VHH binders against c9jj37. Designs and how they scored, part 21

Target 1, 291 residues: c9jj37
Amino acid sequence: MEPLGLVVHGKAEPFSAALRSLVNNPRYSDVCFVVGQERQEVFAHRCLLACRCNFFQRLLGTEPGPGVPSPVVLSTVPTEAFLAVLEFLYTNSVKLYRHSVLEVLTAAVEYGLEELRELCLQFVVKVLDVDLVCEALQVAVTFGLGQLQERCVAFIEAHSQEALRTRGFLELSAAALLPLLRSDKLCVDEAELVRAARSWARVGAAVLERPVAEVAAPVVKELRLALLAPAELSALEEQNRQEPLIPVEQIVEAWKCHALRRGDEARGAPCRRRRGTLPREHHRFLDLSFK
Short names: E, the ipSAE of ESMFold2; O, the ipSAE of OpenDDE; V2, 0.75 times the mean of E and O plus 0.25 times the DockQ between their complexes.

## First folded at step 9 (VHH)

Design g35 (framework vhh_4orz_3; at its last look DockQ between E and O 0.12; V2 from the best seeds 0.00; counts 0 for: pae E 20.0 > 2, grease 29.3 > 24.2, SAP .672 > .668, placed apart)
Fold by OpenDDE, look of step 10:
Structure g35 (fold): chain B 291 residues (1-291), chain A 119 residues (1-119)
Amino acid sequence: as target 1 above (291 residues)
Amino acid sequence: EVQLVESGGGLVQAGGSLRLFCAASGFTVSSNYMAWLRQAPGKRREWVALIYSGGSTDYADSVKDRFTISRDNAKNTVSLQMNSLKPEDTAIYFCAKRYDFWSGYLDYWGQGTQVTVSS
């Protein structure tokens, strides 16, 4: 009979502290990373990385040989986020901060660190605020993090006025913006939403070096122009002539709703009120349910 | 005490060359990650050239193939050979090192050296 062994545990804190001291320590290190746009040199230990993370196992190889170039360049991950990843890999713990958690989350996803990903997600939800929510939404949409996406959308619905005024909003992708524009629960008037969309498209146009209308094309169809008063539509038309944003056909559809004194959802002209829609005289003809 | 002293700057015509020096004390250059940074008026400080502890080098795209970073272990110095200088290279140049193993930032302890390239 093989002797029955019992697993016993030492104190966790001294162990973690000792391992933490090896993070980015050139002493005894056998791999160097060049990290981020700032090209920060970061030292690590191949054996620890390989045993804790499949990504690094593949990256660094399993056999000692001249085949792994040193330094290893990781240009897309910020240094602070990378150090957080190392801390987690070395100690199974990590200090998370509001200013860097999304970067750490991104790194966790990219490196296949499921436990770290979950820790980051919990932290993001806990510290979610108006300044962070749009950036968090972008990350959620980019990586298909459904629960986070739902939480972010719900938060923005509740804080629409403030959220639409953030830098994060202006930097959203079309894919991230679409769920918001489709929401009936936004606490914002349609006129303000159109203005916000224009600002968003302008930023995108500058970054992508593409026309505003082209950048906006995927999302503008979600704007509910029929909710606007005639004077507002006229103003929109004038602005659109100066700076094309919305297809003329979409504006024409909104005018048709006014002329016919009815909403036509079947023709792609949404006329449902949002939570923050301000009442207008013509809304009485659009069969809008007052929530 | 850790010190970095930059020298070698000056006025040069476009197309000309300069060699900058950084004298280090209080630590060993060959055992450290070293860099040259520059800051032009009204602009943010940017990295120019890097030399890793292992001896490998890296360069910003704007100076690639024109600048060369090297070190003299015996003298405990880092150098930056700058060739084919352009007016856009006008800046204060700083020698920098990683402060400690926990620092994600480069630090410098000198006033830098002014490089001015005239058109």
Scores: ipSAE 0.000, ipTM 0.214, lowest interface PAE 13.8, mean pLDDT 88
Fold by ESMFold2-Fast, scan of step 9:
Structure g35 (fold): chain B 291 residues (1-291), chain A 119 residues (1-119)
Amino acid sequence: as target 1 above (291 residues)
Amino acid sequence: EVQLVESGGGLVQAGGSLRLFCAASGFTVSSNYMAWLRQAPGKRREWVALIYSGGSTDYADSVKDRFTISRDNAKNTVSLQMNSLKPEDTAIYFCAKRYDFWSGYLDYWGQGTQVTVSS
């Protein structure tokens, strides 16, 4: 039987502080990055990046040629997020801030840093509020982060009216907006949701330089127009003539729901109520089952 | 068209207070993310304060509890109240609008206003 060794540890903080001092420090650096739109130079150490991160190991290659840094351009990562990634790789610790955590999370996902990703996810959930939830939802949808997506959708369901008026909501992609528009738990009336969708489509149209109707096309089928009263549908038709948002055919289908009592109503979403749906006289003729 | 104009900078003694103003034209501050950044001589631009479209705020550690960002929606202005000023707060202060979520970029900047804090 061989004797067993015992692993003992030195103090963590002095060790981490020494390595943290090398972040963006040209001393002993052998690679220079140019990051973000401001093209900020960031100095780093190949061996530390490569042994800690497979992304950097592959990015920096295995070819010889140390000594003189040539810029590696990473234009899409903000400088603050990149420096946070480097701090984590050098010290196994990082200070997270509400204003930058979604960018750090994005970098962690893109660079395959699973532990940093998990730490960022835990922090995001703790600091989640009306101003951050839609941006967090966008990140969750973009990278397939199912648990974060579920938490963001639940938060928006509980704070629907406030969340729908934020800049973050207006900047959602169609893919990120879809789970919200499919939710039976959304605490907002359909008339208000139609107005929110129009505002969203207007902002997207301006940013993407495309027609409002084209931007709205992937999501408008989720709007439950059959829940709207006749006067509201008439108003929507007039608004649609001035600024096209919804196909005329979809509005026609909603009018048919007012005429039909049973037997031939459209299945699914067009007639299901949401948690925030206000009662209207014609609702007595529709299957408004919640959930 | 779209423009940001800063004002309120000047010379102040350490421990003093100063209020900066940013007048926006061509867009509405209440529907955007607005930030104050600063650049000291020989240093990088650093973020100082952010106000979100919903009204919540964030601050850099170096200015936390000393600076307050606010907006006046009726006047379409953003302000930065700076208290307990230190010599290391000496910098040119810039007002900026965050472009969008996808890029995270600051797309409109003012010319800046000089703040000098003497010992």
Scores: ipSAE 0.243, ipTM 0.665, lowest interface PAE 5.1, mean pLDDT 85
Fold by ESMFold2, look of step 10:
Structure g35 (fold): chain B 291 residues (1-291), chain A 119 residues (1-119)
Amino acid sequence: as target 1 above (291 residues)
Amino acid sequence: EVQLVESGGGLVQAGGSLRLFCAASGFTVSSNYMAWLRQAPGKRREWVALIYSGGSTDYADSVKDRFTISRDNAKNTVSLQMNSLKPEDTAIYFCAKRYDFWSGYLDYWGQGTQVTVSS
């Protein structure tokens, strides 16, 4: 005999508002986080965190009372992003902003919050623009988000001139820059791409306190120097003497292509044109293949 | 610029009273979540009292019914009336503000005012 039961629901809005009012609210708080580089104190409620998030369940423990020293330090997450995570955990909803969504996405990945991650990804693609795309690409490469990476690369391919001039481009890791340099669909000429790579390496050199050539080493092989005209190669060679960027061997290979009047992809760098490659007279014999 | 200045601390005997003041500039206290916190030497900082933008209040259990948080919108100040003071209330008291719900953190702190309660 199965008795009849009926699930009934109260009003959703007052319920959600009550839970939202507990975000960073010391009332009944039993854990305090110190968040971000500013070391901001954030008050929270263990039961809500643990029941909604396995990361916090493991961090805070399953036993009542203090199983972890308080305050709990979370130095890598910005406070705004952490509060967005709390809002989502408390209310199953969150307001996302273009200026912070990549930090919220990063936190969602690190805390194993799959639904929040997907919501952030959807938002990122909706607000993607020239000024955001390189930072989004960096996040995608860092966390192996293949669909976001593909979307970002395609966006940059369609807006290459603008994207390569952004601060976000200059701040890419080598790993994030490589997919761009390998693309035949970039709408920039190789001379411009060499200049963009030098600018990128200079910023990296300043940040990492390393020589420009050391920063550039992982990516410079993807520059297609055989596409440059002899005068451009000569200018590059002079610039390379003043500020080393590209190994001399790579420049020598480009000169050999000119001298032998033959392209040879098998010798270490592609000679394929990109969508934005401006024509040069010698390009007519770069199509000759090695047997 | 946002500025919070605490005052009103001092030395009192156990069972006495003090009123702390927090003068705010650069924002309106009535549209913000305002808090008092305290820190005893060598101990972690703890919250003491809260006043929400709507005017409701909340208190830590250790000070409940002894402390009262209030605000004066005309002077743009927040105050903490502390009655029946105990030696364990000895600490530096700080006021802080929260800009909005989504940012959620106490985003500015004053220099603090020392309260010392003697036996």
Scores: ipSAE 0.000, ipTM 0.124, lowest interface PAE 20.0, mean pLDDT 83
ESMFold2 (binder alone), look of step 10: mean pLDDT 82; pTM 0.826

Design g36 (framework vhh_8ghr_2)
Fold by ESMFold2-Fast, scan of step 9:
Structure g36 (fold): chain B 291 residues (1-291), chain A 124 residues (1-124)
Amino acid sequence: as target 1 above (291 residues)
Amino acid sequence: EVQLVESGGGLVQPGGSLRLSCAASGFTFSSYSYIGWVRRAPGKGEELVARISGSGGSTSYADSVKGRFTISADISKNTAYLQMNSLRVEDTAVYYCARDRYDFWSGYSYFDYWGQGTLVTVSS
């Protein structure tokens, strides 16, 4: 039959603008959310949410509400991130900002919005800097975003001293800190890394209301104490007596490396050099090659 | 509203020094990517002279200015600086401060907000 059907399109901008006007519009809404710690009311449309997002389809059900349904409480998503999600679902476009993109990424992952997740990941990579990278690493580790994790680790390896002094670094989970402490490419001296780990553990101890040593336990075995000079090990022992951070046995293994003038591979004493390791006299007696 | 305002330009003799300032408003350095200084001289096109991370630690320079120019940032004043030493006639240009969404892995720079520019003239 002639002619074959032809798909033609209207202008995108007026169509998008019209749907954008429905975001948080109470006059046409059929569902009300209460979002974030601030308990902000956000008005939305069940049909748009459900057809665009399986999370909302399951959350809102298939039956029509009684007209004015009770508020649906989503206490863990910030209002700005939730509004960005709605903008994307309604218009297939979203305005991303550096200050909120990690929260939008978090919501996209939690709600199963694969395309929004990829757009957020591309944006994070473009705006990545020393101040954002540790926070981005935490999100990557939390949700198993392997490519973002690798990119954040590589950035921190190139900008190690700066990154270790950020608030984002101090707020990393043990799971997110671990790949950094395992890196031979980390451009920082071991003495500075030990100080950074102690600061990290202090912040974690205050937040979690747990002892410093307990917070540090999952990560301290990655610290390469054999690289420290005798004076540095003595200072560490004294500080460890005042504020326990590292098991005494681990410090003892480092002293044995000095006494024996070789790394103790049988006991697993870490002696591998990092990119930022400063030379010390005893290093000539250790195998500092990368493994 | 994001705004970048340059100052410190002027006339200087060859071998002299100038310090350019870029005052940022509508965002904080610690919450955004890199800040770059881009210059444009008549007939030469645009050249990225220097960039700095919002935290002030990571810096890079064009080969034409390396060793002569120093970029720095004062987070408390939300201001970036370009210290220009041993100025040459060839450094004569309009200098722009720009927010740089620098992609470390590709080396790509994307400037989303620009200042109005400040003129630096190096002549005897």
Scores: ipSAE 0.000, ipTM 0.093, lowest interface PAE 21.7, mean pLDDT 81

Design g37 (framework vhh_8ghr_2)
Fold by ESMFold2-Fast, scan of step 9:
Structure g37 (fold): chain B 291 residues (1-291), chain A 123 residues (1-123)
Amino acid sequence: as target 1 above (291 residues)
Amino acid sequence: EVQLVESGGGLVQPGGSLRLSCAASGFTFSSYSYIGWVRRAPGKGEELVARISGSGGSTSYADSVKGRFTISADISKNTAYLQMNSLRVEDTAVYYCARGRYDFWSGTPFDYWGQGTLVTVSS
């Protein structure tokens, strides 16, 4: 068998630069997108999009059409994220920024761009900070990105007080908030966590125009009220009377723990300490665990 | 919890009319939310057709439907409507009802979507 043919490569950088020059370039374009709420025109090339991405292949069709088609409207994707997607499809590289990476990640997931998704995940993990982490957690929960969810939860566990005061925290869905409220590693006292949950529920109630108690219903069972001192429970009960957050029955169970000098019969979550739990006199009578 | 259910789609001849309904549950319409109708036509991308504040006060329309479509909301029934008049073949698309959390026009995307209803305009 004779050796036939040898694969040789040209210089990658000039090739990539030439293709990058086609991104949002009306010259040679055969499709125009109108993207985002600002209705920004973005010019592109059907063959490059379709051969690189099944989403665009389905969106734009598989057979060549005559002439320039009507603009394709993508109103829900931000312009910056869309341009980043095009850059990646054209050049197999992309410049990622902290301020836009979650939107690029969202587009990569929605468009089925697995490599771009992984690159965005790696970047998000590297740039995680207090201001980004709750928004990243929401994206992870929304799209079932388990590894990102674990990394965000771990970050919030290490930076609990700061993270709970962010806008991103207040905007978390109940599904995203639940893993945090179930964590023994949260470095925050239960009284502070109850206040954070009330603030979260207030924001959600205003957004959804539902009672605070209804918004909080999926998550409040995770609040460990038995850890609160009698004065704190009394204050919570009065606040609950003015602005219902927690079922009265749950507060009653916490009072029973004080009266009986014991936590849950089965050593349930409501009496387990968190990493940030401050000592209280009655804690000596509860079956507490540490993490 | 939060659900948006569309109805009223179907086959209609050019020049005809249809009224789409979007029944919302799990939240109440307010000035803090936006309800929009987004369509996706075969071979084309998404287009925001019409938007109304949850309070029913402010409306906006795509240029392609301005004067032909009317968006409205019945706050008591927690239902939004899209009245589609003088329908054209170009209006053929799947129509989605969506709720925005803040101001959709300021870059906040719709966070809850219905399943969509098909509107076919042909003779």
Scores: ipSAE 0.000, ipTM 0.120, lowest interface PAE 19.0, mean pLDDT 80

Design g38 (framework vhh_8ghr_2)
Fold by ESMFold2-Fast, scan of step 9:
Structure g38 (fold): chain B 291 residues (1-291), chain A 126 residues (1-126)
Amino acid sequence: as target 1 above (291 residues)
Amino acid sequence: EVQLVESGGGLVQPGGSLRLSCAASGFTFSSYSYIGWVRRAPGKGEELVARISGSGGSTSYADSVKGRFTISADISKNTAYLQMNSLRVEDTAVYYCARDSRYDFWSGYSPYFDYWGQGTLVTVSS
């Protein structure tokens, strides 16, 4: 009769600390990376990377050889995010910081590190605030992270006015902005939302070197111009003459809703109120729910 | 290696203006990094004056300096600035540039910024 085996464990922390000492340590290193725009050298160990991550297994192969460049250039990942990835691969633990977590999340997604991705997602949700939320929304939309997208949209719905004034908002793609503009729960008045969309389009126009109206075209149809008072529509027409943002036809449809004293979504002019919509006298003529 | 180097401090008369600069090296400004200005006057505690995301978009200010000070960042130069207008005698302090990696400036203040500059003296007197 063979004896029954038992699994016994040594202390976890000394083991983890020993492996942590190898991160970016040239001693015993067998691969050198040059990472980020700053071109920082980072020393690593092929066996640890390949064993823990399929991306590195494919990138590095089973042995160093003439077919593997030295150093290996990874120009798109920031140094801090890359070091966080290495810490996680070596120790199965990582220190996450508000300022770098979205970059670590991006690297985790790109390198196929599912557990690190989940840990980053949990951290992002916990530290989500006005300054971070639009940048987190962009990452969620870029990589199809549905749960993070839902949480970011909900946060922006609750903190709309402040979130719309951030640089992160101005840097959103049209694809990331659309869910916000389609939200009935957005706690902001339509006049302020139109101003925010114009600021967004101006920044995009400068970066892409395209006309403001062209940058705004994918999103402006979601603006509910029929909610604006006559004086606000008149002011918008004047601004639109100086800096085209919205098709003239869309403004005309809003005026038709006023003239006919009814909302008409069949004309392509959305009239539904948002959570933050300030009351205006003409709004009582836009409720057509019974007709 | 992360380094923050301040410049632009000096002696100025009440009502005058100064612009402080903070040149960063060893990391790149991004929307995920935050730079703050912290001041310490003789015989007083530390005060958080202004904070900006590395992308230059999100800013916050202490009530004592709102409307007078403006923080900005130049991503291409990897440099943050503090424009100080309408200076008062009580603005006299050593001003430190610091990278905030842990806490939100207004909701979770901590004295434990991960990197600090050497400080630059601003004296407002006649």
Scores: ipSAE 0.000, ipTM 0.098, lowest interface PAE 20.2, mean pLDDT 80

Design g39 (framework vhh_6qgx_2)
Fold by ESMFold2-Fast, scan of step 9:
Structure g39 (fold): chain B 291 residues (1-291), chain A 123 residues (1-123)
Amino acid sequence: as target 1 above (291 residues)
Amino acid sequence: QVQLVESGGGLVQAGGSLRLSCAASGFTFSSYAMAWFRRAPGKEREFVAAISGSGGSTFYTDSVKGRFTISRDHAKNTVSLQMNSLRPEDTAVYYCARDRYDFWSGYSYFDYWGQGTRVTVSA
């Protein structure tokens, strides 16, 4: 049956402003969160959180026993991102900023807020730049955000040299780095890419307390060592003796490409050039065309 | 609802081969790294092998490197472990696991596990 009534709406702005005034406001609050590394207290309203978000419904739906502390501690979410989530839940609107949008996106994914996730994705794509793109790629790979991943890879392909020198690049996971190392469209020379991979592995090794070679192992076979000149391969061998990064067998295979005038072979010793590959004398003996 | 179901375990003689499979359902399979772990009788669970979401990167513990091969099939949503040149020390219950974050950076979090499949290697 069709309804006989007509839905009419009041003004959105006064309604939204009234609810926004309750964000982190102890008036009528019935839950206190301690968020982020700074342990910031944030006051909220259980009914608003629970009816708008299944994560909070589960979190707040059952009172813990006397052994569980009140307030609720959420140490891994930054305060600014948490406040943005609350603003969205209370008002159905949020202000997004370049400096915090990836943290808001992360929280939206973790809390199952599909609409906020989509809004953050649209914003990230519009504000992508050299400083943000590697961090955005990491979030995309971590949470399986395929469209964002493709946009980030395309941006890095167009801005390769600058992107490889960012902190965000050094903090990429191996899974996020692999699509970049497989790209023929990277506008960077292989010698620079090898240096970037070593820097990446050094940072990872320090953070994870693992050997450089172990951190690099999942990605190093994507390095196209046959593109390097003999002097560059010799320098790499010497550096590899002091700080192991690449299996010696892989360097040997690159030398064989030089000595025997051999191109890319079926066993995964790629000689194919990238967009940023600088010409070298031995390249005249290899099939370096884009596929 | 995320489910991981292992199969292919059994009894095999030393030097033999066995192929384990893990059928995944309830999530976007290609977006997650997958791993195999094992637990031998009287020992703690140990890592065996991992494969990236794209299938382009693999990682193996030293004791199985060169003998075991991990692979995945995105069309069938399966991850497989081909075990060659099996040794009595490979006797264990083998578990399939999903990595929510990123194994290759060391920031792994295995949030879903299968029930396990038993492999016995006779001398």
Scores: ipSAE 0.000, ipTM 0.083, lowest interface PAE 22.7, mean pLDDT 82

Design g40 (framework vhh_6qgx_2)
Fold by ESMFold2-Fast, scan of step 9:
Structure g40 (fold): chain B 291 residues (1-291), chain A 125 residues (1-125)
Amino acid sequence: as target 1 above (291 residues)
Amino acid sequence: QVQLVESGGGLVQAGGSLRLSCAASGFTFSSYAMAWFRRAPGKEREFVAAISGSGGSTFYTDSVKGRFTISRDHAKNTVSLQMNSLRPEDTAVYYCARDSRYDFWSGYSPYFDYWGQGTRVTVSA
């Protein structure tokens, strides 16, 4: 009769330190990556990458037969994020920084590293602030990360005025901006939200080389123009002639709400109050949940 | 339900160009990496190109680097393969595939969970 086997473990720290020393070390490397726009060479080990990550197993498992491997080009992942991925694969640990965590999260999602993804999500939630939240919302919408999306929307609802002035806000996709414009909890007045939407559309128009009105088209229907006073609507019409943003028909529907003193019963122009809506004289005559 | 439909295949002379398209439906398109594979007569399927969910990262087999370009359009839910400077060796049936989100815990799980029916590309000498 044989005695039962017993699994015993060595010290974790020296083991991890030894493997960490192999990250981007040309000694013993058998694959070279060229990463990011800066074309940085990064040295790695095929067996460590392939056994830890199905993405790299697939990428490195095909040998086309020239015999001499060409460098593997990954042009869109930043070098810092790629090195963080390698550190995690080699050591099962990684040092996360606020300035790079969204890029590490993106790489973790794209390479299918579920544990690294969850660690990045936990870190993002802890370091979330006005400067990071719109960029985090964009990542959440891009990859369908519903819980992160809800956390980012809630943060923006509480810090609306500050968040709308960030570069991250101006760079949001229409899909990411849409949930914000649908929110009744935004602590910002509609006049300021219209100005923010115009700034957003201008930046998008410049980047995409498309007209401002085309960039704005997917989102402008969510602007609640009936909340604006007559003088504000008149000014908006004048601005719209100089730089088209909103369909003329939508402005007409807002004027109808003023003239008829009635709520939006059928889907036309939204007239529902937001948390940040400043009171105006005509609000007394609309069904805006005032009383 | 998930559907992938390829189009754009045909007969072309060596040195010519073709653009393949794959229309995807039934899932959140931006959350999944997409790839093109090909199968030449009498050979196994081989990888051609892949694009990440965001469109930020692209990967190519060495034989097509510099000649083929993979791209995606999230508004149209399509992935495309632009094939330039075609060679007789590129003759194959080309397949669009959805990559299940990679998971390092899954080990040897299948690489792709959904495939299209394929579109035929013939390159004459």
Scores: ipSAE 0.000, ipTM 0.133, lowest interface PAE 21.0, mean pLDDT 81

Design g41 (framework vhh_6qgx_2)
Fold by ESMFold2-Fast, scan of step 9:
Structure g41 (fold): chain B 291 residues (1-291), chain A 125 residues (1-125)
Amino acid sequence: as target 1 above (291 residues)
Amino acid sequence: QVQLVESGGGLVQAGGSLRLSCAASGFTFSSYAMAWFRRAPGKEREFVAAISGSGGSTFYTDSVKGRFTISRDHAKNTVSLQMNSLRPEDTAVYYCAAGTRYDFWSGYSSEYDYWGQGTRVTVSA
């Protein structure tokens, strides 16, 4: 007599389409957001946002107050990414694009949208290329997304020379750059890596309005200067006099390795080669073991 | 005038150990990378292991990693190859080589300027 019950479903598409029609639609809207630096107005529905997302539940409260509510300002999220978040909350589906996915991923992490975060991560991995990888690495490091960080580092290790020449590389934080500079698998010669680090520090110095040497300080210790030939070290010293990047002591330490014709065994692997390290005459005297 | 003299070869049972030694003379030992190569009957010479002039870097072919250890003694001007867990496939004439090239880890025989006469290693099943 007591049936177990049976869950049945209506057609997904008409249901989804009806809810999608409410995104940024002032009809029945009870909240207005002002998003991004563009200060674009976006109309939404408190009940849909609050029941789907704890971030919006906290942000919006439980009931509209008496009178006309003031717009909610979210200046750091771009309009396109915010609209994608709303589409996902209203319909449980979203269209992702290469040009905006990292911003949608950022919003998903900040708003605690775990499923949207996973969908964005899957998409980023599929569309990962030389132009996107450093920007993706920055997002991974910023939010502690370990799996994405590993995938981005592996991609950069395989495409090192091209990746180091991108705008995304120049915009990396010191924290995001450090894993790359510590990699033995980086397919780039140390002379080229020093040039890339200088370019990175120059861009950071201009943006942060700080000296080049100060911007470079957290990362330059990872540069394996002992791998550089005498002529390359001499050129680096000359460049360093014109535009300080590396402490003089670090360059002196590299010269000591050449003079003593032996590695600095006390410092672990200071002369350890990278996958892209080009052979030089003095390398036969150093500990170049690839880890 | 440069001379490399190998010793320590012989007949050994599978699973046994041998230590090969190479005595170097006629050059500044610490300025040369040293390597061991082997030639099995009917095959070309293949790279086994190399050690930098400083002794800080060692390189091995995959088939001997974990079983063979290359070392050098600057006071005695010798390079040694400790061979453990020997297999019948390790049967070959083993050659000591010395090279001045910075790319000694490539394993190319053309990088090595001086060669010993070789010492025979026979591993029986």
Scores: ipSAE 0.000, ipTM 0.221, lowest interface PAE 18.8, mean pLDDT 84

